Miniprotein binders against Mucin-6 (MUC6). Designs and how they scored, part 99

Target 1, 185 residues: Mucin-6 (MUC6), of Homo sapiens (Human) (q6w4x9r395to579)
Amino acid sequence: GHCSLEGGSFVTTFDARPYRFHGTCTYILLQSPQLPEDGALMAVYDKSGVSHSETSLVAVVYLSRQDKIVISQDEVVTNNGEAKWLPYKTRNITVFRQTSTHLQMATSFGLELVVQLRPIFQAYVTVGPQFRGQTRGLCGNFNGDTTDDFTTSMGIAEGTASLFVDSWRAGNCPAALERETDPCS
Below, E stands for the ipSAE of ESMFold2; O stands for the ipSAE of OpenDDE; V2 stands for 0.75 times the mean of E and O plus 0.25 times the DockQ between their complexes.

## First folded at step 23 (miniprotein)

Design db10 (from cb14 with E33K R50Q; at its last fold request DockQ between E and O 0.90; V2 from the best seeds 0.85)
Fold by ESMFold2, fold request of step 24:
Structure db10 (fold): chain B 185 residues (1-185), chain A 112 residues (1-112)
Amino acid sequence: as target 1 above (185 residues)
Amino acid sequence: DIREEVKKLLEEARKLIEEAKKAGDDQAVWLLKIAVRLLEEALKTGDPEQIAYALLFLAMALITAAEKRGDPKAVELLEKAQELLRKALEENNPELIKEAIKLIKEAAELLG
């Protein structure tokens, strides 16, 4: 299973359903019981251009009870708020540079993340087959059926991306983001 | 020739994977498999920068194994190799990569 987050706020789900959205918030990309310690993968979007409707990915976050790994567009990687030199490892997660422009997070539990740092900050999520039918979030449910990939956090299948994406917001947007525009709308 | 030295390290890393499997060292097996893949990709491009990133990862994988074994000399060699590799990347100096490879090979022999 592949899910991609590409320039222009484009997403392609694990079931290959493409969509686009504009928002300035943190969103849940992937939740699954296959992720240990209540793990979740999240994406942070912010405004990116002259137009206020232009938004782009600025960070990817892996959050569990043990770790909060943040990979930012400024090329800084932190865990639990501490900057880490690469390559970096925990017991079951490692983050390292593949090249000067690409970084990877690999895990022993079937999640892989490849981040293109330049020229555009983009992310590519890969999950093993054990995740089939057991994912939720912006990357969809990985059940082979694109008609229900827009399932909200309340379990409702929507026909449009906007309601689906809105339902996957993770908490409140930062106050600075609220000052700039009405985010996630 | 950096490529020939990397090929020798690949062979040693593959042997260390098998030793880690026999020892039940699942983390070392996992990390060393990643290191082998990174080195294989770096050999395909021949890019010294990509080789240096792969060697940094290999050194971290070997430090992990050395710490579990309680081999502080291997850890010392590998930490010095990482320092050289970071400097090689900063200065774009492939001669420092060659020196780091020597240290990694010495550490790998201590762990074999």
Scores: ipSAE 0.800, ipTM 0.923, lowest interface PAE 0.7, mean pLDDT 87
Fold by OpenDDE base, look of step 23:
Structure db10 (fold): chain B 185 residues (1-185), chain A 112 residues (1-112)
Amino acid sequence: as target 1 above (185 residues)
Amino acid sequence: DIREEVKKLLEEARKLIEEAKKAGDDQAVWLLKIAVRLLEEALKTGDPEQIAYALLFLAMALITAAEKRGDPKAVELLEKAQELLRKALEENNPELIKEAIKLIKEAAELLG
């Protein structure tokens, strides 16, 4: 499964459903029993301009009971708040630079993350087949059905992105705005 | 030639994967496999910067193996190599990459 966060406010789910939202919170991208230590992948969005519609991805966070790995748009990588030199590794996670513009987070448990630093901070999430039907969050449920990708944290299927996205907020933030558009547009 | 030297290291890395397997060092195997892929990709482009990144990762992977095997000399060599590679990136100095490669090779020999 491949999930992408592109263009500042566009998301394509594991099931290839594209949608757009504008929010300034931290959102859960991926939760799964397949992630060890209650792991979760999250996305941090912030204002990129003066308009409410000017929002962009500014960081990606992997959070578990043991680690809080943050990859920020300024190319700083931290774990539990401490800056780390790249390449960096834990027991089952490694973060490294592949090119001048691309960072990667590789894991031994089937989660892969590619972060494009420039010109736009973008993220690409890949999960193994063992994750099929066992994912939750903004990246969807990876079950091959796009119609139920907007399932809220409470297990309710929504028809639009706004309530779906808001349900996956990791903190108390303003409600997100939605616009159903193709990420390629 | 850096490219030629990297090719040699790539082959050594592949061998060290097998050694790590024999040693039951799953983490080293995992990391070395990534290192191999990075080296292969870097060789395709020939970009010194990308090569340096790949080598940094290789060094990290080898340090992981060296620590588990209790080889402090190898660790020292590899840490120095990482330092040189970082400096190489900062200064855009390919000569430092060559020096780092020498150290990595020496460490690899200790681990082989």
Scores: ipSAE 0.884, ipTM 0.951, lowest interface PAE 0.5, mean pLDDT 94
ESMFold2, look of step 23: ipSAE 0.771; ipTM 0.915
ESMFold2 (binder alone), look of step 23: mean pLDDT 85; pTM 0.854
ESMFold2, fold request of step 24: ipSAE 0.791, 0.706; ipTM 0.923, 0.896
ESMFold2 (binder alone), fold request of step 24: mean pLDDT 85, 85, 85; pTM 0.857, 0.856, 0.852
OpenDDE base, fold request of step 24: ipSAE 0.834, 0.837, 0.870; ipTM 0.931, 0.931, 0.946

Design db15 (from cb14 with E41Q K44R; at its last fold request DockQ between E and O 0.87; V2 from the best seeds 0.84)
Fold by OpenDDE base, look of step 23:
Structure db15 (fold): chain B 185 residues (1-185), chain A 112 residues (1-112)
Amino acid sequence: as target 1 above (185 residues)
Amino acid sequence: DIREEVKKLLEEARKLIEEAKKAGDDQAVWLLEIAVRLLEQALRTGDPERIAYALLFLAMALITAAEKRGDPKAVELLEKAQELLRKALEENNPELIKEAIKLIKEAAELLG
């Protein structure tokens, strides 16, 4: 399964459903029992301009009981608040620079993350087949059905992205704005 | 030639993967496999920068293995190699890459 966060405010789910939102919060991208130690992948969005529609991805966070790995747009990688030199590794996670413009987080448990630093901070999430039907968050449920990708944290299927996205907020943030559009536009 | 030297390291890395498998060091296997892929990709492009990044990862992977084996000399060599590679990237100096390769090779020999 491939999930992408592109263009600042576009998301394509594991099931290839594209949508757009504008929010300035931290959102859960991926939760799954397949992630060890209650792991979760999250995305941090912030204002990139003066209008509410000017939002962008500014960081990706992997959070578990043992680690809090943050990859930020300024190319700083931290774990539990401490800056780490790359390449960096834990027991089952490694973060390294692949190219001048791309960072990668690789895991031993079937999660891969590629972060494009320039010209736009973008993220690409890949999960193994063992994750099929067992994912939740902004990246969807990876079950091959796009119609139920907007399932909220409470298990309610939404027809629009707004309530769906808001349900996956990791903190108390303003409500997101929605616009369904092609992420490639 | 950097490419030729990297090819040699790639072969050594593959050997070390097999050794790690025999030893049951799953982490080493996992990291070294990534290193191999990175090296292969770097070789395809021929980009010294990518080569340097791949070598940095290889060094890290080997450090991990060396620490588990209790080989401080290997760790020292590899850490120095990483330093050189970082400098190489900062200064765009391929000669430092060559020096780093020598150190990595020496460390790999210790681990083999």
Scores: ipSAE 0.882, ipTM 0.950, lowest interface PAE 0.5, mean pLDDT 94
Fold by ESMFold2, fold request of step 24:
Structure db15 (fold): chain B 185 residues (1-185), chain A 112 residues (1-112)
Amino acid sequence: as target 1 above (185 residues)
Amino acid sequence: DIREEVKKLLEEARKLIEEAKKAGDDQAVWLLEIAVRLLEQALRTGDPERIAYALLFLAMALITAAEKRGDPKAVELLEKAQELLRKALEENNPELIKEAIKLIKEAAELLG
């Protein structure tokens, strides 16, 4: 399974369902019981002055009980707040450069992440077959059917990307739909 | 020719994977298998930058094996190789890559 975060605000799910959104928050990309130690992969979006969209990807975060690995657009990699020289490893995660513009995170538990650092910050998530039907988040549920890829954190299948994306916010930030639909009376 | 030296190092790395399997060193096996794939990819391109990044990873994988075996000389050689590789990347200097390969081969011999 492949999930991509491209062009600042475009997402393609594990089941190849494309969508876009505009938001400035941290979102859950992937949760799964296949990730050890309550692991989750998250994406951070912020306002962009350099794109045609209002927001773009600025970091990807892997968080578990043991690690908080942050890969940011400034090309710094941290774990638990400490900057790390690459190549870097833990017991089951390694982060290294493929080239001056591409960085990879590989794991022993079937998650792989490739990050294009330049010219635009983009991310590509790959999961092994054990994840099929076992994922939640912005990357969808990986069940081979696009009709329920927009399943919210409450388990409701939505027809619009905005409601789906907003349900996967992690932290205290404004909902993208809320900002768009809050007109003055 | 750096490509010929990388091919020889690949052969040694594959032998070291088998030794790590015998020793039950699952982390070294995992990391060395990644290193072999990175070197094979880099060799297909012939790009010195990709070769240097793959060698940096191989050195880290070999350090993992050396630490499990308690071989501080191998660790020292491999850390020096990483320093040379980082400098090679910063300066675009393929002669430093050749120097790093010599150190990695010496460390691999200690671990073989």
Scores: ipSAE 0.788, ipTM 0.923, lowest interface PAE 0.7, mean pLDDT 87
ESMFold2, look of step 23: ipSAE 0.763; ipTM 0.913
ESMFold2 (binder alone), look of step 23: mean pLDDT 85; pTM 0.849
ESMFold2, fold request of step 24: ipSAE 0.785, 0.784; ipTM 0.919, 0.918
ESMFold2 (binder alone), fold request of step 24: mean pLDDT 85, 85, 85; pTM 0.859, 0.856, 0.859
OpenDDE base, fold request of step 24: ipSAE 0.861, 0.860, 0.859; ipTM 0.943, 0.941, 0.941

Design db2 (at its last look DockQ between E and O 0.93; V2 from the best seeds 0.84)
Fold by OpenDDE base, look of step 23:
Structure db2 (fold): chain B 185 residues (1-185), chain A 119 residues (1-119)
Amino acid sequence: as target 1 above (185 residues)
Amino acid sequence: SEEEKIKEIREEVKKLLEEARKLIEEAKKAGDDQAVWLLEIAVRLLEEALKTGDPERIAYALLFLAMALITAAEKRGDPKAVELLEKAQELLRKALEENNPELIKEAIKLIKEAAELLG
């Protein structure tokens, strides 16, 4: 499964459903029992302009019982608040620079993350087949059905992206705005 | 010439790749899954870097290889290997900062020496 966060406010789910939202919060991208130590992948969005519609991805966070790895747009990588030199490794996670513009987080448990630093901070999430039907968050449920990708944290299928996205907020933030557009169009 | 230097680096990296593959097999035999995992990534990175011949990408790949080998060296209790590899990482970082392929060559020498200790 491939999930992408592109263009500042566009998301394509594991099931290849594209949608757009504008929010300035931290959102859960991926939760799964397949992630060890209650692991979760999150995305941090912030205002990038003067209007409410000008929002962008500014960081990606992997949070578990053991680690809090933050990859920010300024190319700083931290774990539990401490800056780390790249390449960096834990027991089953490694973060390294692949190219001048791309960072990668590789894991031993079937999660891969590629972060494009320039010209736009973007993220690409890949999960193994063992994750099928066992994912939740903004990246969807990876079950091959796009119609139920907007399932909220409470297990309710929503028809609009805004309520779906809002349900996956990791903190107290303003409500998200939605725009149903195909990022590939 | 710079072209010649890059060619030399590529040849040396190819040799390191072979050594890394050997170390993977040894790690498999030893049941060191972490070493296997990291070294396999290193090999892929090096292979990709060789496709382009970009010294920068080569340096990044070598940094990763060094880290992987440090991990193995620490588990084996080989402080000399760790020291060599840490120095190699320093050189590689400097190489990236200064865009100096000669430092990459020096780093490769250290990595090779460390790999020999681990083999």
Scores: ipSAE 0.861, ipTM 0.936, lowest interface PAE 0.5, mean pLDDT 94
Fold by ESMFold2, look of step 23:
Structure db2 (fold): chain B 185 residues (1-185), chain A 119 residues (1-119)
Amino acid sequence: as target 1 above (185 residues)
Amino acid sequence: SEEEKIKEIREEVKKLLEEARKLIEEAKKAGDDQAVWLLEIAVRLLEEALKTGDPERIAYALLFLAMALITAAEKRGDPKAVELLEKAQELLRKALEENNPELIKEAIKLIKEAAELLG
C-alpha cells in the first residue's frame, strides 16, 4: 500500500483516491494496530504562498509511546525533541539520507517513509500487506474501496475532503471549512 | 584523475559488499535480527549506489553500513570495531561536506578492518 503527499497540498490514499486540502494544523496520516507502541504517522501543514489560504506540507511526524520522530522541511531530524545525526536508529526504526535530496525512514514493522526534501517537500508512505483493512487517517482505510476512503475519525464516510480532513486534526486548530470559505488575507 | 578515484572506490565497495553478505549470514546464525535487518538495508543501498557510480550516494550508503556494523559490534562487545566505524563515519561526513572522494577511500579501509574484526 502507497500513500503520497505531493505538490504541497495533494494526497493520494492507500486505495489511490486523490484529493487536495488546505489547513494549518497537524493531521493524523496513519493509525493502525500494526504500528507498535500506539504508533501514528502525522503530517504538519502550514502557510505556503502569497495567498494566506494556501498551505503545504512542512513536516512528517512518527509518534509512539517511545518516540517522536520529526522530519521537517528544514532538513533537521529530531527524536523526542533532540536533533539527531543521520543515519539514526532505534530498536526498530532507522532514519537515513539516501541522497542530498531524499531521506528515508525504514522500520522493522512494515512502515516505510520516503521524504523528498527538494525541490519541494514531499512524502511517500508505504505499508506492508499486513496493514490492509487496518489503517485510519488521511491515507484512508486501505480496504480496496475508494468510496469510503473519506471516513472520518468518528467512522462516517463523507463526500468532501474538507470534513474528512478536519476530523483527523491532531491539535486545537480551526476547522478547515472556516478557512476555505473566507480565508483571511 | 577523479574518474580513476571513483573506479577504485567502486571496486573496493564491491569487495566490501562480499564481506557484508558474509556478516549477514553470521548475524542470522547468531539470531541478531536487528543486525540482519540493518545490514540487508545497507547492502541494497550500496548495490543501488554502485549502479549510479555517484560518490555521494556511495558515501551515504557507507555511512549506513557503518551504523549497521556498529550495531553488530556493540552487541558482540567489540569496542575496537566500534571505534574504527565511528572514525569511518566522521571521514564520510567530511567527504560529503568537502566533495572529496579520497576521504571515502580512507573510510572504506576502516570499515573493512572493522568488518574483519567482526568476521
Scores: ipSAE 0.748, ipTM 0.903, lowest interface PAE 1.0, mean pLDDT 87
ESMFold2 (binder alone), look of step 23: mean pLDDT 86; pTM 0.872

Design db20 (from cb14 with K68E; at its last fold request DockQ between E and O 0.88; V2 from the best seeds 0.83)
Fold by ESMFold2, fold request of step 24:
Structure db20 (fold): chain B 185 residues (1-185), chain A 112 residues (1-112)
Amino acid sequence: as target 1 above (185 residues)
Amino acid sequence: DIREEVKKLLEEARKLIEEAKKAGDDQAVWLLEIAVRLLEEALKTGDPERIAYALLFLAMALITAAEERGDPKAVELLEKAQELLRKALEENNPELIKEAIKLIKEAAELLG
């Protein structure tokens, strides 16, 4: 399974369903019982300028009970708030540079992440077949059927990307629609 | 020839995977298998920068094996190789890559 975050605002799910959204928040990209220690992959989006209402990807976060690995567009990698030299490893996760413009996070549990740092910050998520039918979040449910990829955090299939995306906010963030009505922009 | 020396390291890394398996060092096996893949990909490009990143990873994988075996000399050589590789990348200086390869090869022989 492949899920991509491209162009600052475009997502393609594990079932190849494309969509676009605008939001300034951290969103749950992938949750699964296949991720150890209650692991989740999250995506952080922020405004792409003061004169523009659109948003773009600025970081990817892997969070579990033991680790909080942040890969950000400023090219700094941290774990639990501490900057790390690359290549970096924990028991079952490693983060390293493939090239000057690409980082990879590899794991022993079937999750792989490739981050393009430049020219545009983009992310590519790959999961092994054991994840089939066992994912939730912005990358969809990986069940081979695009009709229910917009399944919310409450387990309800939605017809619009905005309601689906807003349901996967991590923490206390304004809804994407509210940010798009910002009177200053 | 950096490419030829990387091919020699690749063969040595494959042998060391088998030694890590015998030691029950599952993490070293996992990391060394990644290192082999990265080196193979880097060789296809011939790009010294790509080779340096792959060698940095190989050194980390070998440190893992060396620590499990209790070989502090191998760890010392590999940490120095990483320092040289980081400097090579920072300065775009491929001569430091050659020095790092010598240290990695010496460490690999200690572990073999």
Scores: ipSAE 0.784, ipTM 0.917, lowest interface PAE 0.7, mean pLDDT 87
Fold by OpenDDE base, look of step 23:
Structure db20 (fold): chain B 185 residues (1-185), chain A 112 residues (1-112)
Amino acid sequence: as target 1 above (185 residues)
Amino acid sequence: DIREEVKKLLEEARKLIEEAKKAGDDQAVWLLEIAVRLLEEALKTGDPERIAYALLFLAMALITAAEERGDPKAVELLEKAQELLRKALEENNPELIKEAIKLIKEAAELLG
């Protein structure tokens, strides 16, 4: 399964459903029992302009009981608040620079993350087949059905992205704005 | 030639993967496999920068193996190699990459 965060405010789920939202919060991209130690992948969005519609991805966070790995748009990588030189590794996670513009987070448990630093901070999430039907968050449920991708954290299927996205907020943030558009538009 | 030297390291890395498998060092295997892929990709373009990044990862992977095996000399060599590679990237100096390769080779020999 491939999930993408592109263009500042566009998301394409594991099931290839594209949608757009504007929010300035931290959102859960991926939760799964397949992630060890209650792991979760999160996305941090912030204002990129003066209007509410000018939002962009500014960081990706992997959070578990043991680690809090943050990859930020300024190319700083931290774990539990401490800056780390790349390449960096934990027991089952490694973060490294592949090219001048691309960072990667590789894991031994089937989660892969590619972060494009420039010209736009973008992220690409890949999960193994073992994750099929066992994911939740903004990246969807990876079950091959796009119609139920907007399932909230409470298990309710939404027809629009707004309530769906808001349900996956990791903190107390303003409500997101929705716009159903193609990420490539 | 950096590419030729990297090709040699690539072969050594593959050998070390097999050794790590035999030793049950799963983490080293995992990391070395990534290193191999990175090196292969870097060799496709021959870009010194990409090569340096790949080598940095290789060094890290080898450090992991060295630590597991209790070889502090290998660790030292590899840490120095990493420093050289970082400097190479900062200064855009391919000669430092060559020096780093020498150290990595020496460390790999110790681990082999």
Scores: ipSAE 0.873, ipTM 0.946, lowest interface PAE 0.5, mean pLDDT 94
ESMFold2, look of step 23: ipSAE 0.752; ipTM 0.907
ESMFold2 (binder alone), look of step 23: mean pLDDT 84; pTM 0.841
ESMFold2, fold request of step 24: ipSAE 0.783, 0.778; ipTM 0.918, 0.918
ESMFold2 (binder alone), fold request of step 24: mean pLDDT 85, 84, 85; pTM 0.850, 0.838, 0.847
OpenDDE base, fold request of step 24: ipSAE 0.848, 0.851, 0.849; ipTM 0.938, 0.937, 0.937

Design db29 (from db2 with R57Q E97K E98T N99G N100D; at its last look DockQ between E and O 0.87; V2 from the best seeds 0.76)
Fold by OpenDDE base, look of step 23:
Structure db29 (fold): chain B 185 residues (1-185), chain A 119 residues (1-119)
Amino acid sequence: as target 1 above (185 residues)
Amino acid sequence: SEEEKIKEIREEVKKLLEEARKLIEEAKKAGDDQAVWLLEIAVRLLEEALKTGDPEQIAYALLFLAMALITAAEKRGDPKAVELLEKAQELLRKALKTGDPELIKEAIKLIKEAAELLG
């Protein structure tokens, strides 16, 4: 399964459903029992301009009981608030520079993250087949059905991206704005 | 020439790749799954760096290799290997800052020496 965060406000789910939202909060991208130690992947969005429609991804966070790994747009990698030199490793996670413009977080448990630093801060999430039907968050449920990708944190299928996205907020933030557009258009 | 230096580095990296593959097999035999996992990534990074020929990519790949080998060395209780590899990392980081290919060559020598200790 491949999930992408592109163009500042576009998301394509594991089931290949594209949608757009504008928010300035931290959102849960991926939760799954397949992630060890209650692991979760999150995305941090912030204002990139003066209008409500000017929002962008500014960081990706992997959070577990043991680690809080933050990859920011400034190319700073931290774990539990401490800056780390690359390449960096934990027991089952490693973060390293793949190319001059790309960082990668590789894991031993079937999660891969590629972060494009320039020209736009973007993220690409890949999960193994063992994650099928067992994912939650903005990346969807990875069950091959696009119609139920907007399932909220409470397990309710929503028809709009706004309510769906808002349900996956990790903090007290303003409501998201939605726009149904093709990210490839 | 700079081109000649890069060519030499590429040849040395090819040799290191072979050594790394051997060490993967040894790690498998030892049941060091973490070392296997990291070394496999290192091998892929080195292979990719060789395709591009970019000294910077080579340096980063070597940094990763050194990290992977340090992990193995620590588990095996080989402080000498750890020391060599840490020095190699230092040189590689300097190389990334200065662009000096000689530092990369020196780092490779240290990594090779450490690999011999771990083999």
Scores: ipSAE 0.720, ipTM 0.877, lowest interface PAE 0.7, mean pLDDT 93
Fold by ESMFold2, look of step 23:
Structure db29 (fold): chain B 185 residues (1-185), chain A 119 residues (1-119)
Amino acid sequence: as target 1 above (185 residues)
Amino acid sequence: SEEEKIKEIREEVKKLLEEARKLIEEAKKAGDDQAVWLLEIAVRLLEEALKTGDPEQIAYALLFLAMALITAAEKRGDPKAVELLEKAQELLRKALKTGDPELIKEAIKLIKEAAELLG
């Protein structure tokens, strides 16, 4: 299964359902019982222009009970808040530079993340077949059916990407529509 | 010439790749699952770097190989191998910063010395 986060805030789910959203928050990209130690993959989006409708991916985060690995747009990789020289490893996770423009996070549990650093910060998530039907989040449920890929954190299938995406916010971020208003302008 | 230096680097990487494959088999016999996992990644990175022939990509793959070998050396308790591999990584980082392929050749020599200690 492949899920992509591409420029212009475009997402393609594990079941190849494309959508776009405009939000400034941290979102749950992937949760699964196949990720050890209550692991989750999250995506951070921020304003990329003068309008709140111009948002882009600025970091990807892998969080578990043991690790918080952050791969940032500024090309800095941290674990539990400490910057790391690449290549870097834990017991089951390694982060390394493939080329001057691409990083990879590889794991022994079937998750792979490839991050394009330049010219545009983009991410590509690959999961092994053991994840089939066992994923939740912005990357969908990986069940071969695009009609229920917009399933919210409450288990409700939505017809719009914005409601689906907002349900996967991590923390107290305002909804994307609320973030389109800039009180300073 | 720079072309001849890159050709020499590619030939030495091919030799190191075969040594890495032998070390994978030894790690399997020893039940060292982490070393097997990391060395298999290193082999694929080196194979891809040989396809492109790009010295920077070769240096990144060698940095990873050195990390994989450090992991094995630490489990074995071989501080000399660790020291050689850490020095190789320093040379490779300098090579990436300066663009000097001679630093890659020097790093490969240190990696081969460490691999012999582990074999």
Scores: ipSAE 0.729, ipTM 0.899, lowest interface PAE 0.9, mean pLDDT 87
ESMFold2 (binder alone), look of step 23: mean pLDDT 87; pTM 0.871

